# VHH binders against p49116: the designs that were tried, part 204

Target 1, 238 residues: p49116
Amino acid sequence: EGPLLSDTHVTFKLTMPSPMPEYLNVHYICESASRLLFLSMHWARSIPAFQALGQDCNTSLVRACWNELFTLGLAQCAQVMSLSTILAAIVNHLQNSIQEDKLSGDRIKQVMEHIWKLQEFCNSMAKLDIDGYEYAYLKAIVLFSPDHPGLTSTSQIEKFQEKAQMELQDYVQKTYSEDTYRLARILVRLPALRLMSSNITEELFFTGLIGNVSIDSIIPYILKMETAEYNGQITGAS
Short names: E, the ipSAE of ESMFold2; O, the ipSAE of OpenDDE; V2, 0.75 times the mean of E and O plus 0.25 times the DockQ between their complexes.

## First folded at step 15 (VHH)

Design gx21 (framework vhh_7n9e_1)
Fold by ESMFold2-Fast, scan of step 15:
Structure gx21 (fold): chain B 238 residues (1-238), chain A 119 residues (1-119)
Amino acid sequence: as target 1 above (238 residues)
Amino acid sequence: DVQLVESGGGLVQAGGSLRLSCAASGFRFENYGMYWGRQAPGKGREWVSGISGDSSYTAYASSVKGRFTISRDNAKNTLYLQMNNLKPEDTALYYCATESYSYGPEDYWGQGTQVTVSS
């Protein structure tokens, strides 16, 4: 059996809505985030090991880890997204909404804490200069997590996660041979992804989603999209 | 033995400026996000501004954006809030606090420093 990921799985190209508006708005932020989410799910669906687990298992895995995949995607695409500018706009929008909706100070603190954790994570990844191969394998490690409740085929999922870990180790040791502790520095960043609330991520980035549908509810439909339909979603065309 | 001590408050005329300081001790300051909050008499607590541990990210309440600047000096274990173009509605007790982690300790709060802006 060959490697878990091929060169095609290392390619992760986000196309932003064009042009960036003069003043950021909730719809532009939601469209940008939706494109990243769709790209992330299409990436997962393209992995032969993922396909081999079957549709029900695929849906359960992505429902469990979409926030971790999305956060890794935010870090990987932070420059192309101008993520720091988007986060500042979200803060301004959210505070205006909070005043109108009479939300508590405790909720504001939770959301601000989430934004700082997100920014700290993205900065840590940037400082480590994580490359495309490393991002691909980190995404595979979080995708093939056997420890989520309600999963079937947990032994097979664990084997795929171990394969991802071994292939990442081989890559890092070969490519960054002079940096003995690089793999350890990379892996200790992953637990932070589990500290980030998927509900807060959804509120921050997907508030403009049409029909007020949850990410959990749309995951099965995104995973079933054919190439043409997927391209339509990421470009907003056809 | 965690302590947060605010200072720099006082009485100032509308349009004036003040710089608040928060001296932190008893924990590794650089590992914690910090924020400034305020509470006016008869009102709830309002979050004002926050800063990440490494200063890479800052955020502001819409009511203070463009007028206030948050900063920190990790070598001195000190958090700052530069307040410009102060308005009477900025009158409040200002306090600094640590941000908790999802499974970490609760926020630590200082006793606050009073800011009064006369019209």
Scores: ipSAE 0.000, ipTM 0.117, lowest interface PAE 18.5, mean pLDDT 81

Design gx22 (framework vhh_7n9e_1; at its last look DockQ between E and O 0.57; V2 from the best seeds 0.00; counts 0 for: pae E 12.0 > 2)
Fold by ESMFold2-Fast, scan of step 15:
Structure gx22 (fold): chain B 238 residues (1-238), chain A 119 residues (1-119)
Amino acid sequence: as target 1 above (238 residues)
Amino acid sequence: DVQLVESGGGLVQAGGSLRLSCAASGFRFEDWGMYWGRQAPGKGREWVSGISGDSSYTAYASSVKGRFTISRDNAKNTLYLQMNNLKPEDTALYYCATESYSYGPEDYWGQGTQVTVSS
């Protein structure tokens, strides 16, 4: 069989909605995050190895890892999203909410800790200067995680994850041949993704979703979208 | 209007072979992964095998690995499952499905084709 990922799967281009408003609002943040989520899910569905897995397996994998994929996407697209500006606005809003007694101190602490973890992750990836090929394979490694509860066909998922790891190793050793420990530095960043709460990610980035639906509940419907529907969502065409 | 029609099932002796076919219509066949699943009496659905739209990748349940081969003919909008070294435990109703139209409460599975393996 050929490579797990082709050049098409390395390309990951986020198109932001209309120019960033003067003052950030929930709608802009939610639309930006939704575009990234749809792009991430379209990316996953376009992988031939992913297509070969059963429907239940595909849905279970994405439900288990969407927050990890989304966070990797935030790190990869941090500049085009102006993520630091978005997070600064959220932090400022949270500080004002403390003064107005609108949220409990414990909840604000949890959300702030999540933002700090997210900033640390994005900063670590930026310092490592992770390239597009490396991001694509890291996403494949988290997508093909065989260790989530309730999965069937775990041996096949593990095989695809190992293939992703092998191809990442080959790429890094060839491209960054003088840096013998680069792969290790990259891979030790992955466990941090599982420490970030998907519920808090939803609160920060997806509170503007119509109908108060959870990401978990919409994943099956997004995965079954026609290509034209995906293209509409990732470019913002209504 | 998505339609999936399975055929090729039957009664076969243990150690025998069968080739199943699934005729698909109503969607761009080559753009989607295709799957074979099965359901034995008194059991839930079990995923058997999958193939990417371009045929470059295949996947198999551990119970059938090395015995079954999935393939597709995109020009004919047809999915195949070649089953070799059949065992009594392979006795089930076999369904084809696609990821795009088989997920959730609206699962688009065909009617199935019965495979019975006698010992």
Scores: ipSAE 0.453, ipTM 0.772, lowest interface PAE 2.3, mean pLDDT 86
Fold by OpenDDE, look of step 16:
Structure gx22 (fold): chain B 238 residues (1-238), chain A 119 residues (1-119)
Amino acid sequence: as target 1 above (238 residues)
Amino acid sequence: DVQLVESGGGLVQAGGSLRLSCAASGFRFEDWGMYWGRQAPGKGREWVSGISGDSSYTAYASSVKGRFTISRDNAKNTLYLQMNNLKPEDTALYYCATESYSYGPEDYWGQGTQVTVSS
């Protein structure tokens, strides 16, 4: 059995909407986020092991981990996305909502904490200087997580996850031989992803674009569309 | 149009073997993962096995692991399922399936081939 990931899976290039507006409106944020989401899901789809699991299992996996994949994508593409600017814009939009008394105090706190967690996570990943290979393997580990409820073929999923972990370990040992604890330092960041609310992420990044449609409900559709098609879909939504 | 045609089903005794084939057309076969599913009487559709486009990875349902082997010949646009040590609980209509990204978000599957395993 060949490697779980190839060099093609290391490439993760996000193309931002152009032109960047002077004021980052909700539409721009949602479009940017959508592109990242689609890229992440299509990345998963490009993995042979993922392809082998069948559409039901694939859908279930992505439904379970899309927020984690998305967050890893945010971290990886933080510079290209100008994530700090996007998050600042989101905060500004929230402030407007606050002024209009549309949100409860508790909700405001939850949302702000979530934004902080996102920022912190991305900053932590930047500090670790995670490279493209490490991101790819981390995404694979997240993707092939057998511990989500309702999954079938968990044994197979677990094997794929283990393979991802082993390949990551080998890569880190080879590439960063002088940093004996790098692997552990990287892996210890994964639990932070589980603490992030997918609902809040969805609200912050996607509400303006998908309306009442949930990410959960569109995942099967996204997984079954061509790359060119989702690009067209994004542009059509503008 | 995507077309999938299954064959190779039949009646076999428990412990017997069958080899199913699925002829695919209407899409670039090698670019897509392929799947076998089955539907037993009174039950819903069940995923049985899958194989990546390049055949580098295969996966199996727990119920068939070790007994079934999925393979494909991309030159022939054909998917196979070797079924060994068949059990009565394997009785079902077996169908091959693909995700047709070019044709929309729908799944495509054939009409299926009946596999009946007698005790």
Scores: ipSAE 0.782, ipTM 0.904, lowest interface PAE 0.5, mean pLDDT 91
Fold by ESMFold2, look of step 16:
Structure gx22 (fold): chain B 238 residues (1-238), chain A 119 residues (1-119)
Amino acid sequence: as target 1 above (238 residues)
Amino acid sequence: DVQLVESGGGLVQAGGSLRLSCAASGFRFEDWGMYWGRQAPGKGREWVSGISGDSSYTAYASSVKGRFTISRDNAKNTLYLQMNNLKPEDTALYYCATESYSYGPEDYWGQGTQVTVSS
C-alpha cells in the first residue's frame, strides 16, 4: 500500500476572485466560497484511498462531510480569504435582511450563533498554529468517517480513517517531539466541526446558487469537473 | 471522446480463471481511480473492485475478496481483473468505470464483457 497522503495532498492553494471589490458583496462571497468548495472536493478526489472506494461511495462520503471539509478549509485559508472581513460583510447583509423582516428571531439567533462558532473554531486553529500537514490529515479523518448512515464499505472506510489518524500521530510526534499533548489538543477541536450546520453554511456562503439547488445536489458534478473546466466556468460567469 | 472497452470474458468451468482487460482512452487515465462492476441477468449492478490512480490502494466486494485481483498499467491505459476460482454466481456482464466521467455507470462504461461460469 503506502502512505494515505503524499506531499501533493498537503498543498492547498486557494485563489481568490480578481479583482477584489472595494466593498464585499454577496457575489464575491459566493464565488470565493465556491472556489473553496471546489478545491476541497478536488482535494478529496485526488486521494488514492478515496479513488479506490468507487463513485457511489465517494459521493456519499462527500455529501456526508462536505461542510466539515469546507469549515476546515475556511480555517486553513482564513488569512488569504480575509475571512474576518467576509464574515463582517455577511453580518451586514443579515442586518439588511432583518430590517426587511425576512428572517424570524429564532433563525437570526441560530445564524449568529453559527457565525460565532465558526469564528471561534478558526481562531482556535490559528492559535494552535495548525500546519498544512496537520490540516491534510484532519481533512482525511473527517472525510473517511464510517459513522454516516447509508455508507457501503464502512470497514474499509474505518481502516482508512485509522491510517489517517496514525499518520497524523507519526507526523506530530516527529515534528513536534517536545509538545507531548499537541495531538490531543488538535483532535479535541474536531467535535466542533460536527456542530456546524450545512444548511446555515449554505445560507451564509452560497445563497447565490440558482433555484432550489443544494450543495448536496451539485457534489456529483463538482467531483467530475476538471480543474480547467471549473476555472473556465468561474471566469465565464464573471 | 471517452471510451472504455472491456475484453477477456468467456465461458469457463467452475474453479477456472479469467483475466479481464479494459482499454481506456479520451481522458487522463493515471489521474483517476477505476473500478469493475458486474450485472447478472435480472439483477441490479454490483460494485466488484476498485483501484486508485497510482495503484497504491485497492478495494474488493466481500463476495470476491481473495479470489479476484484488480490491477492497472498506466503506461498502456489498461485496467485488469484477474478472476480465480470462479463460481457460477460470478456469471455476469462485467464493465469498467472511472470516477472522472461518472454521471452514473451508464455514462462511463462500454458494452461490457460477458463472463459465464458453468458448473
Scores: ipSAE 0.006, ipTM 0.361, lowest interface PAE 12.0, mean pLDDT 82
ESMFold2 (binder alone), look of step 16: mean pLDDT 84; pTM 0.852

Design gx23 (framework vhh_7n9e_1)
Fold by ESMFold2-Fast, scan of step 15:
Structure gx23 (fold): chain B 238 residues (1-238), chain A 119 residues (1-119)
Amino acid sequence: as target 1 above (238 residues)
Amino acid sequence: DVQLVESGGGLVQAGGSLRLSCAASGFRFEDFGMYWGRQAPGKGREWVSGISGDSSYTAYASSVKGRFTISRDNAKNTLYLQMNNLKPEDTALYYCATESYSYGPEDYWGQGTQVTVSS
């Protein structure tokens, strides 16, 4: 059978747009987020177990969990992205919007709550010092979630999730043998990912994606892209 | 690439009127809320008025309410600000912008159009 993930699946290298502008703008944030999204989709597509589920199941699965994968990617790549700087710029803009009644108070509250949940999640992962192998298996656990409504092949998805959990356990017990409760501390972080709204994530990070295009609508096309097209997206080169 | 170009500013006496236009390109205009902001010399930016993509919602700063009217023509990709009963305090560079969590002073903002109101 072999392992669910290979060392190639542990490597998760985000290439940021350069240069970083003096003032953060929607284009820079959107391009950075798009690169992370494409990297995350390419990562998922490269897993043999994922491919074995078939195109329809793959599409449904990623549509259900892209926000969780993206959020884990934000936490993993927080330093590379200067995520704290991006979030501070967003918060500053929202605080000015509250002061000037530019947006409804209810909407601003929802967005601020989402940002604070995201900051708390990323801070918790940083405090735990989650390594590359742990991130890879956490991404696999959320990817192979059998409990999303409307999924088919749920028994096979559940088996792959259990395999991811087992391999994470084996890794943590071997690598962090002195820390008996590390696995439990890591796994208890995962439910928080489902409290984050995918709609708010789209508004914060994908606002520069011009027109009435949802992440949900583009997922099938991203998953079918050739390797060269994926590489073009994650490097931003043409 | 997103482009916003303001026009219609100029010199006007107190009590007069001006109509500002903002020509938008590089995006599906009707999908975005838009707003007007202004910056007086030596002061920070002030939000003036906003409008939803379908024109169903409009909002105004207290300082301009009842005097200014925001509107848009989605077929022409153009945002408007009708300014009536202008006051010397309205003297500023007026910018249009997308209502989409813009985080930079230049991102999705036009270069502006100068409005000067003499007493």
Scores: ipSAE 0.000, ipTM 0.143, lowest interface PAE 12.8, mean pLDDT 81

Design gx24 (framework vhh_7n9e_1)
Fold by ESMFold2-Fast, scan of step 15:
Structure gx24 (fold): chain B 238 residues (1-238), chain A 119 residues (1-119)
Amino acid sequence: as target 1 above (238 residues)
Amino acid sequence: DVQLVESGGGLVQAGGSLRLSCAASGFRFEDYAMYWGRQAPGKGREWVSGISGDSSYTAYASSVKGRFTISRDNAKNTLYLQMNNLKPEDTALYYCATESYSYGPEDYWGQGTQVTVSS
C-alpha cells in the first residue's frame, strides 16, 4: 500500500470569521471553534485509510477522539486563532461568574485547571516547534486509536496507527537528523490529550451552539456533509 | 437511479472459495468508497470489508482478515470479494454498499447474494 498521508493532508488552513469583534463574545468563539472542528473532521474523512473503514467505524473513531483532534488543532492554529486572547476572555468571563455567584467555586476550579492544562500543552508544542508534517501524523495516530470501546475493526485500526507512527519516525529522522530524541519528546506529549475532559472543552468553546446540541450528536451530520455544505460552514456565508 | 447488483453466491464446502461481484450503476463509481456487509439468519448486519475509491486502502473485519480480499475495477464499475478458506460461520446474505450521501440519507445497499457454507 502507499503512504498513509499525502502532502495534501499536511495542509491545514483555518479561515477565521471576519471581522473580529471589538469584544470577544460566545458566538465569535463558538464560530471559530466550529470552523476548526469542521476542518478537523473534513481532514479525517479525506484520508483513504479512514474512508475504507466505513461510516459506522468512522463515526465511532471521531466520536471517541474529537477532543484530542480539536486540541491538536488548537495548538497547531494557536497563532491564527489568537488562542491566548480567546482563553483570556474565557477566564475573564469565569471570574465575573464567581463574583456574581452564578457558578460554584468547585466547577470554576475544574474549568480553570482544564485551561491551564490546555495552555501547558500548546506551550509545549510551540516550544518543540512542531511542523505541519508532524501535526498531520500526530492527528493520524490519535484518529486511528484501536483502544476505544465498541470498535469492530481494532486490528486494522491498529495497523493504520502503526503505519502513522512509522511514517512519523521516518520523517523526523530524515528532517531532524541532528536531534536523536525529538520523536520521543513529541510522542510523550500525546497522553496529556486523554487527560483533558471533552465535556469541559465543549463548555468552553461550543456554548454558542443553537438548540442545546452536543458535539457527539452533530458528528455524524458533519461527516456526512458534501464538500459544498462543508465549504459553506468554513466561509461563514450561512 | 443508483443500482447495486450482487452475484456469485452459492453453496460451498468448508475450506472452499467463492468470488462475489457487485455491478454498480447510476453514480461516479471511482469517486466513492465501496463496502461488503453480511447478515446471517437472526442476526444484525455485520460490516465485512471496505475499499477506497482509488483502491489505495482496504480494511477488513477481524473475523475475515487474511481469508477475504476486496478489490474493484473502476473501468467496469464492479466491486469484488474473493473469499478463501470459507467457514460455516461465513454463511450469510452478502450485500455491497456505498456510503454516498448524494443518493439518500442512509447507505445504499443491494438486494444481496446468498452464501451457504456446509460443514
Scores: ipSAE 0.190, ipTM 0.645, lowest interface PAE 4.9, mean pLDDT 85

Design gx25 (framework vhh_7n9e_1)
Fold by ESMFold2-Fast, scan of step 15:
Structure gx25 (fold): chain B 238 residues (1-238), chain A 119 residues (1-119)
Amino acid sequence: as target 1 above (238 residues)
Amino acid sequence: DVQLVESGGGLVQAGGSLRLSCAASGFRFEDYSMYWGRQAPGKGREWVSGISGDSSYTAYASSVKGRFTISRDNAKNTLYLQMNNLKPEDTALYYCATESYSYGPEDYWGQGTQVTVSS
């Protein structure tokens, strides 16, 4: 079969709500995060290997890894999103909540630790100057993880993950031939994604969702959207 | 508008072979991934195999891997499933589906094609 990813799958362009409000609010943050989530789901759906696995497997894979994909997307789109500004606004809100006794200190500590881990991850990716091809393959490695409980077709998923790893290695060796240890430096960053709580990600970025629905519950509906609906979500045209 | 019509089922002895076809119409066939699913009497739906729109990738359920081959002819708007070394456990009604549909009855425009494997 051909390569796992084509140049089309490397393209990952987030369109932000415009203009950015004078004061950040939960609506703007939620809209921005939702656009990134939909872009990430549409990206996964465009991969022929992913399509071949079928809806049930696709849903299970994305439910298991959406937080890892979202976090990679945050790192990749940090400049476009002004992520540092968003995180600063969230921290300010949390500090105000402590002062007003609206949230427990233990919960705020967990959330702050999550923000610090997220900042550390994004900073490490920026320092490594991860390019678009590298992000695409890292997302593919995360997506085709055969080790999540309850998955079907684990041998096929493992084959696709191994193909992603091989193609990433080929790319890095050819493009960064003088940096013998670059691939190792990139890959050792991935385990940190598994330490990020999806519940805390939902609280930070998706608090503005109507109906108090979980991301896990909406994933099957997002994956079933037609291309025009995805495009509407990621550009705000719907 | 969208219609899927399955054919090629029948009665076959264990170890035998069958080739199923699914004729698709009403949509741009080459732009959509296609799937084969099956349902045995009294059991739930089971995904069997999938193929990308451009045929670059295929995937199989562990129960059929190495025995079944999915393929498509985009010029003829037809999906195929070559079934070899059939087992009694493969006895089921076989359906084709596209990425805009699930494995449910309301997602199929045909009646499926019955495959019965005798011991």
Scores: ipSAE 0.351, ipTM 0.714, lowest interface PAE 3.2, mean pLDDT 85

Design gx26 (framework vhh_7n9e_1)
Fold by ESMFold2-Fast, scan of step 15:
Structure gx26 (fold): chain B 238 residues (1-238), chain A 119 residues (1-119)
Amino acid sequence: as target 1 above (238 residues)
Amino acid sequence: DVQLVESGGGLVQAGGSLRLSCAASGFRFEDYDMYWGRQAPGKGREWVSGISGDSSYTAYASSVKGRFTISRDNAKNTLYLQMNNLKPEDTALYYCATESYSYGPEDYWGQGTQVTVSS
């Protein structure tokens, strides 16, 4: 019927823990990443089409795509998050760990390759100057992915994904009318999100979680969270 | 919350084999890279072998490559180390641990299982 996304779905404002410590630590990184994850899930649950799929389908979709949503969020919020500073600190730590023979050298190289892929993705999005509307529709395209194993209502999910693609096309054609190939340049960035390991993302950004709680296990609780409770999570520590 | 319990150690003759097990609880085992380390008396800890959460990647220290095989059963929350062609220099306390690569180390270790290889 109506549009998949409204102007309210374009607003994506990350509030960082304050102040940034002089020396980065796992707790600051984890708190920052947790706020972005909560913001991303709150964003998804605000979409009427998403709500219409029902609780079980919503949980399954977010469990399947949270890493893609999170990575898009990292790219969108890279400046406010000082992501380049965080990634540089992690890389420096990993290089020192190799020299000290504390971790597997080959595995550390795989983790560093993941960080380079993340940096390349964020740099490509910055170079393309992706705007808030484009980010909202890219997030919707990855959220409504019908091709994850175990999903129910795949026809309805596919319909919502196609609607997101159509509305993105309409937006880009209207707003960037003289740039004929902009949509193609944007869409070819998306497959890279599937190449990034959710396990490595969780280890890099969420290692400060108490009791080694997995992202998969907290997703249902975040999705059920009331607006007041969500606001408490993202502002209570400041 | 997190518990790692090693078993399977013991006394074995040079050239023999042992299989170590590590039972994990308190976290989603399949989401964590794991490794086996060892510490001989009077020496520092030595990394032995690691495996990714999905088993797509394994790595071995040069001293054990071709003799040891790391594996995991995510349905059972268990990590394994198959040790073949054991040498006296493999004598050590063997422990399992989570492998973390974030800005600060948060590895969890078990208390270990003793492996003694007689000449």
Scores: ipSAE 0.022, ipTM 0.351, lowest interface PAE 6.2, mean pLDDT 84

Design gx27 (framework vhh_7n9e_1)
Fold by ESMFold2-Fast, scan of step 15:
Structure gx27 (fold): chain B 238 residues (1-238), chain A 119 residues (1-119)
Amino acid sequence: as target 1 above (238 residues)
Amino acid sequence: DVQLVESGGGLVQAGGSLRLSCAASGFRFEDYEMYWGRQAPGKGREWVSGISGDSSYTAYASSVKGRFTISRDNAKNTLYLQMNNLKPEDTALYYCATESYSYGPEDYWGQGTQVTVSS
């Protein structure tokens, strides 16, 4: 059949809340992160292969991989988000908490290690100068992961993942013909995404989420949003 | 969904004692630092006491040191505050919270439990 992704799936443009506050706060960070999460889920919904798997499978896949998709989105949108500034503000807050004799240096160290791994991942992607087509296919590879527990239609999911891998290979070989091992350097970065804690991601980026709702619980709602409702979320209509 | 439900408040005479409880759900309780805070009518929130996930570290506001004791039962997902030698100035809505270490102790608020100390 046709290609897994079209040129429309390469476009991934995050609109940041405006105006930027005088200082970074939990509300601004949460709204920015929520917009990226909604953009990522809308991107997944737009893929015909994803739609073909059906609603129940779609929900299960996104529940399993939202943290990987979100982290790839952070790397892709790092400049528009001023992610380095956001992470520096969080690190400064955590280090001040240690110095002010706050509770549990071990918990703060765990969170700091997560931030360092996130920074390392984003820096690796930036050094490789990953382009929009490569990001689209990497997101497709993590989305169509057949190895998550409890999935149905695993054979179909695996076929879509293999199609994503094949199309990425074809793209890289054509576009970066001089770099024989570029694909291997890109793919070896993906296992690190599965080692990042979704709970720590929620703590860092979604602390201000209204109603203290978990990402896992809102995924079915986001996937069912009408296009107009989705646009309202990512642009902050009104 | 993170939920915190406080209980154990009431009306007590000065010099009396109360034991507050906070039932937690929706997260791995043992992995998080927990706090008790309070808010008197027309005043801002005041941090009262905190405890590490493994109970190896506790801290108290100077106003309650020696009178209050914080503890937790990780098997029951429950946080406690034993309040002794209560004073009229301890009158407040008491709430429990966990600190995300991102932005502050207001995260994961419960509804609170009212403590009123009469003179």
Scores: ipSAE 0.000, ipTM 0.141, lowest interface PAE 14.7, mean pLDDT 81

Design gx28 (framework vhh_7n9e_1)
Fold by ESMFold2-Fast, scan of step 15:
Structure gx28 (fold): chain B 238 residues (1-238), chain A 119 residues (1-119)
Amino acid sequence: as target 1 above (238 residues)
Amino acid sequence: DVQLVESGGGLVQAGGSLRLSCAASGFKFEDYGMYWGRQAPGKGREWVSGISGDSSYTAYASSVKGRFTISRDNAKNTLYLQMNNLKPEDTALYYCATESYSYGPEDYWGQGTQVTVSS
């Protein structure tokens, strides 16, 4: 065939909203997260193999894996986002909610556990010093997951996933030839992505959305966005 | 708005060839990936082959790889499937579909063109 990903698919540049507020608020966090989500959806749509599967399959894949892609994006863009600062602001808000009896203890526990899992994931990726090529292939592996219910073309999706795994292996063996176990260390990080709740991700990062819309409901509209509209979102244009 | 019209099917003997065409309208053809699928009587839909909008990438199901070739002519808004060395198990209704996101979360399918391969 040809390679699943090209150098253009390695580029993943998030532009943060400006100006940064004196105190982080739900609007700034939501806008930042929305830009990352839009960037992630556009990244997926730009993959020629993804385009070749057709819209029904593509929409189903993205709806099933958006939280995994978003979390990989958080890890990849942690420095650009000052993610640690955002998470600290969220934790502070949750602690204030405990003091004011606004949320149940069980719910706060679930949310805090999610934040700890997210921090642990991002920290492990940072310690491994995952590069842009590795992130691109990890995203492709989670995107082309054939095991989500209701998918058509599952055998072809599986082939694309295997192709992503093969190309990642080739890249790692060539680039990090001295580190025999690097690929294994990277791949064992992926199962943690499926343990993180998409509902809690929505609560943490997308609370500022008007009308309490779910990300599942908005994905088809994000995928419809023309390049100009999409670029406007990620570059901070009006 | 989106319209897909398949043609080129017919009856052919095993080992023969057919070329299918899909005429597209209602969207900017060059910006969207396309694929060919098929459905045999009593079976579900099977993805056969796909092509990116710029033709830089093509993919094939294992059952047809080496025998079928997908291509497109963006100037004519037309998708093609060249089918060689046809087998009786290739008998199916063939349809084209687009990656276009204009109307919602469903692929836009044409009505199909019947391919029948006799022994």
Scores: ipSAE 0.279, ipTM 0.689, lowest interface PAE 4.3, mean pLDDT 85

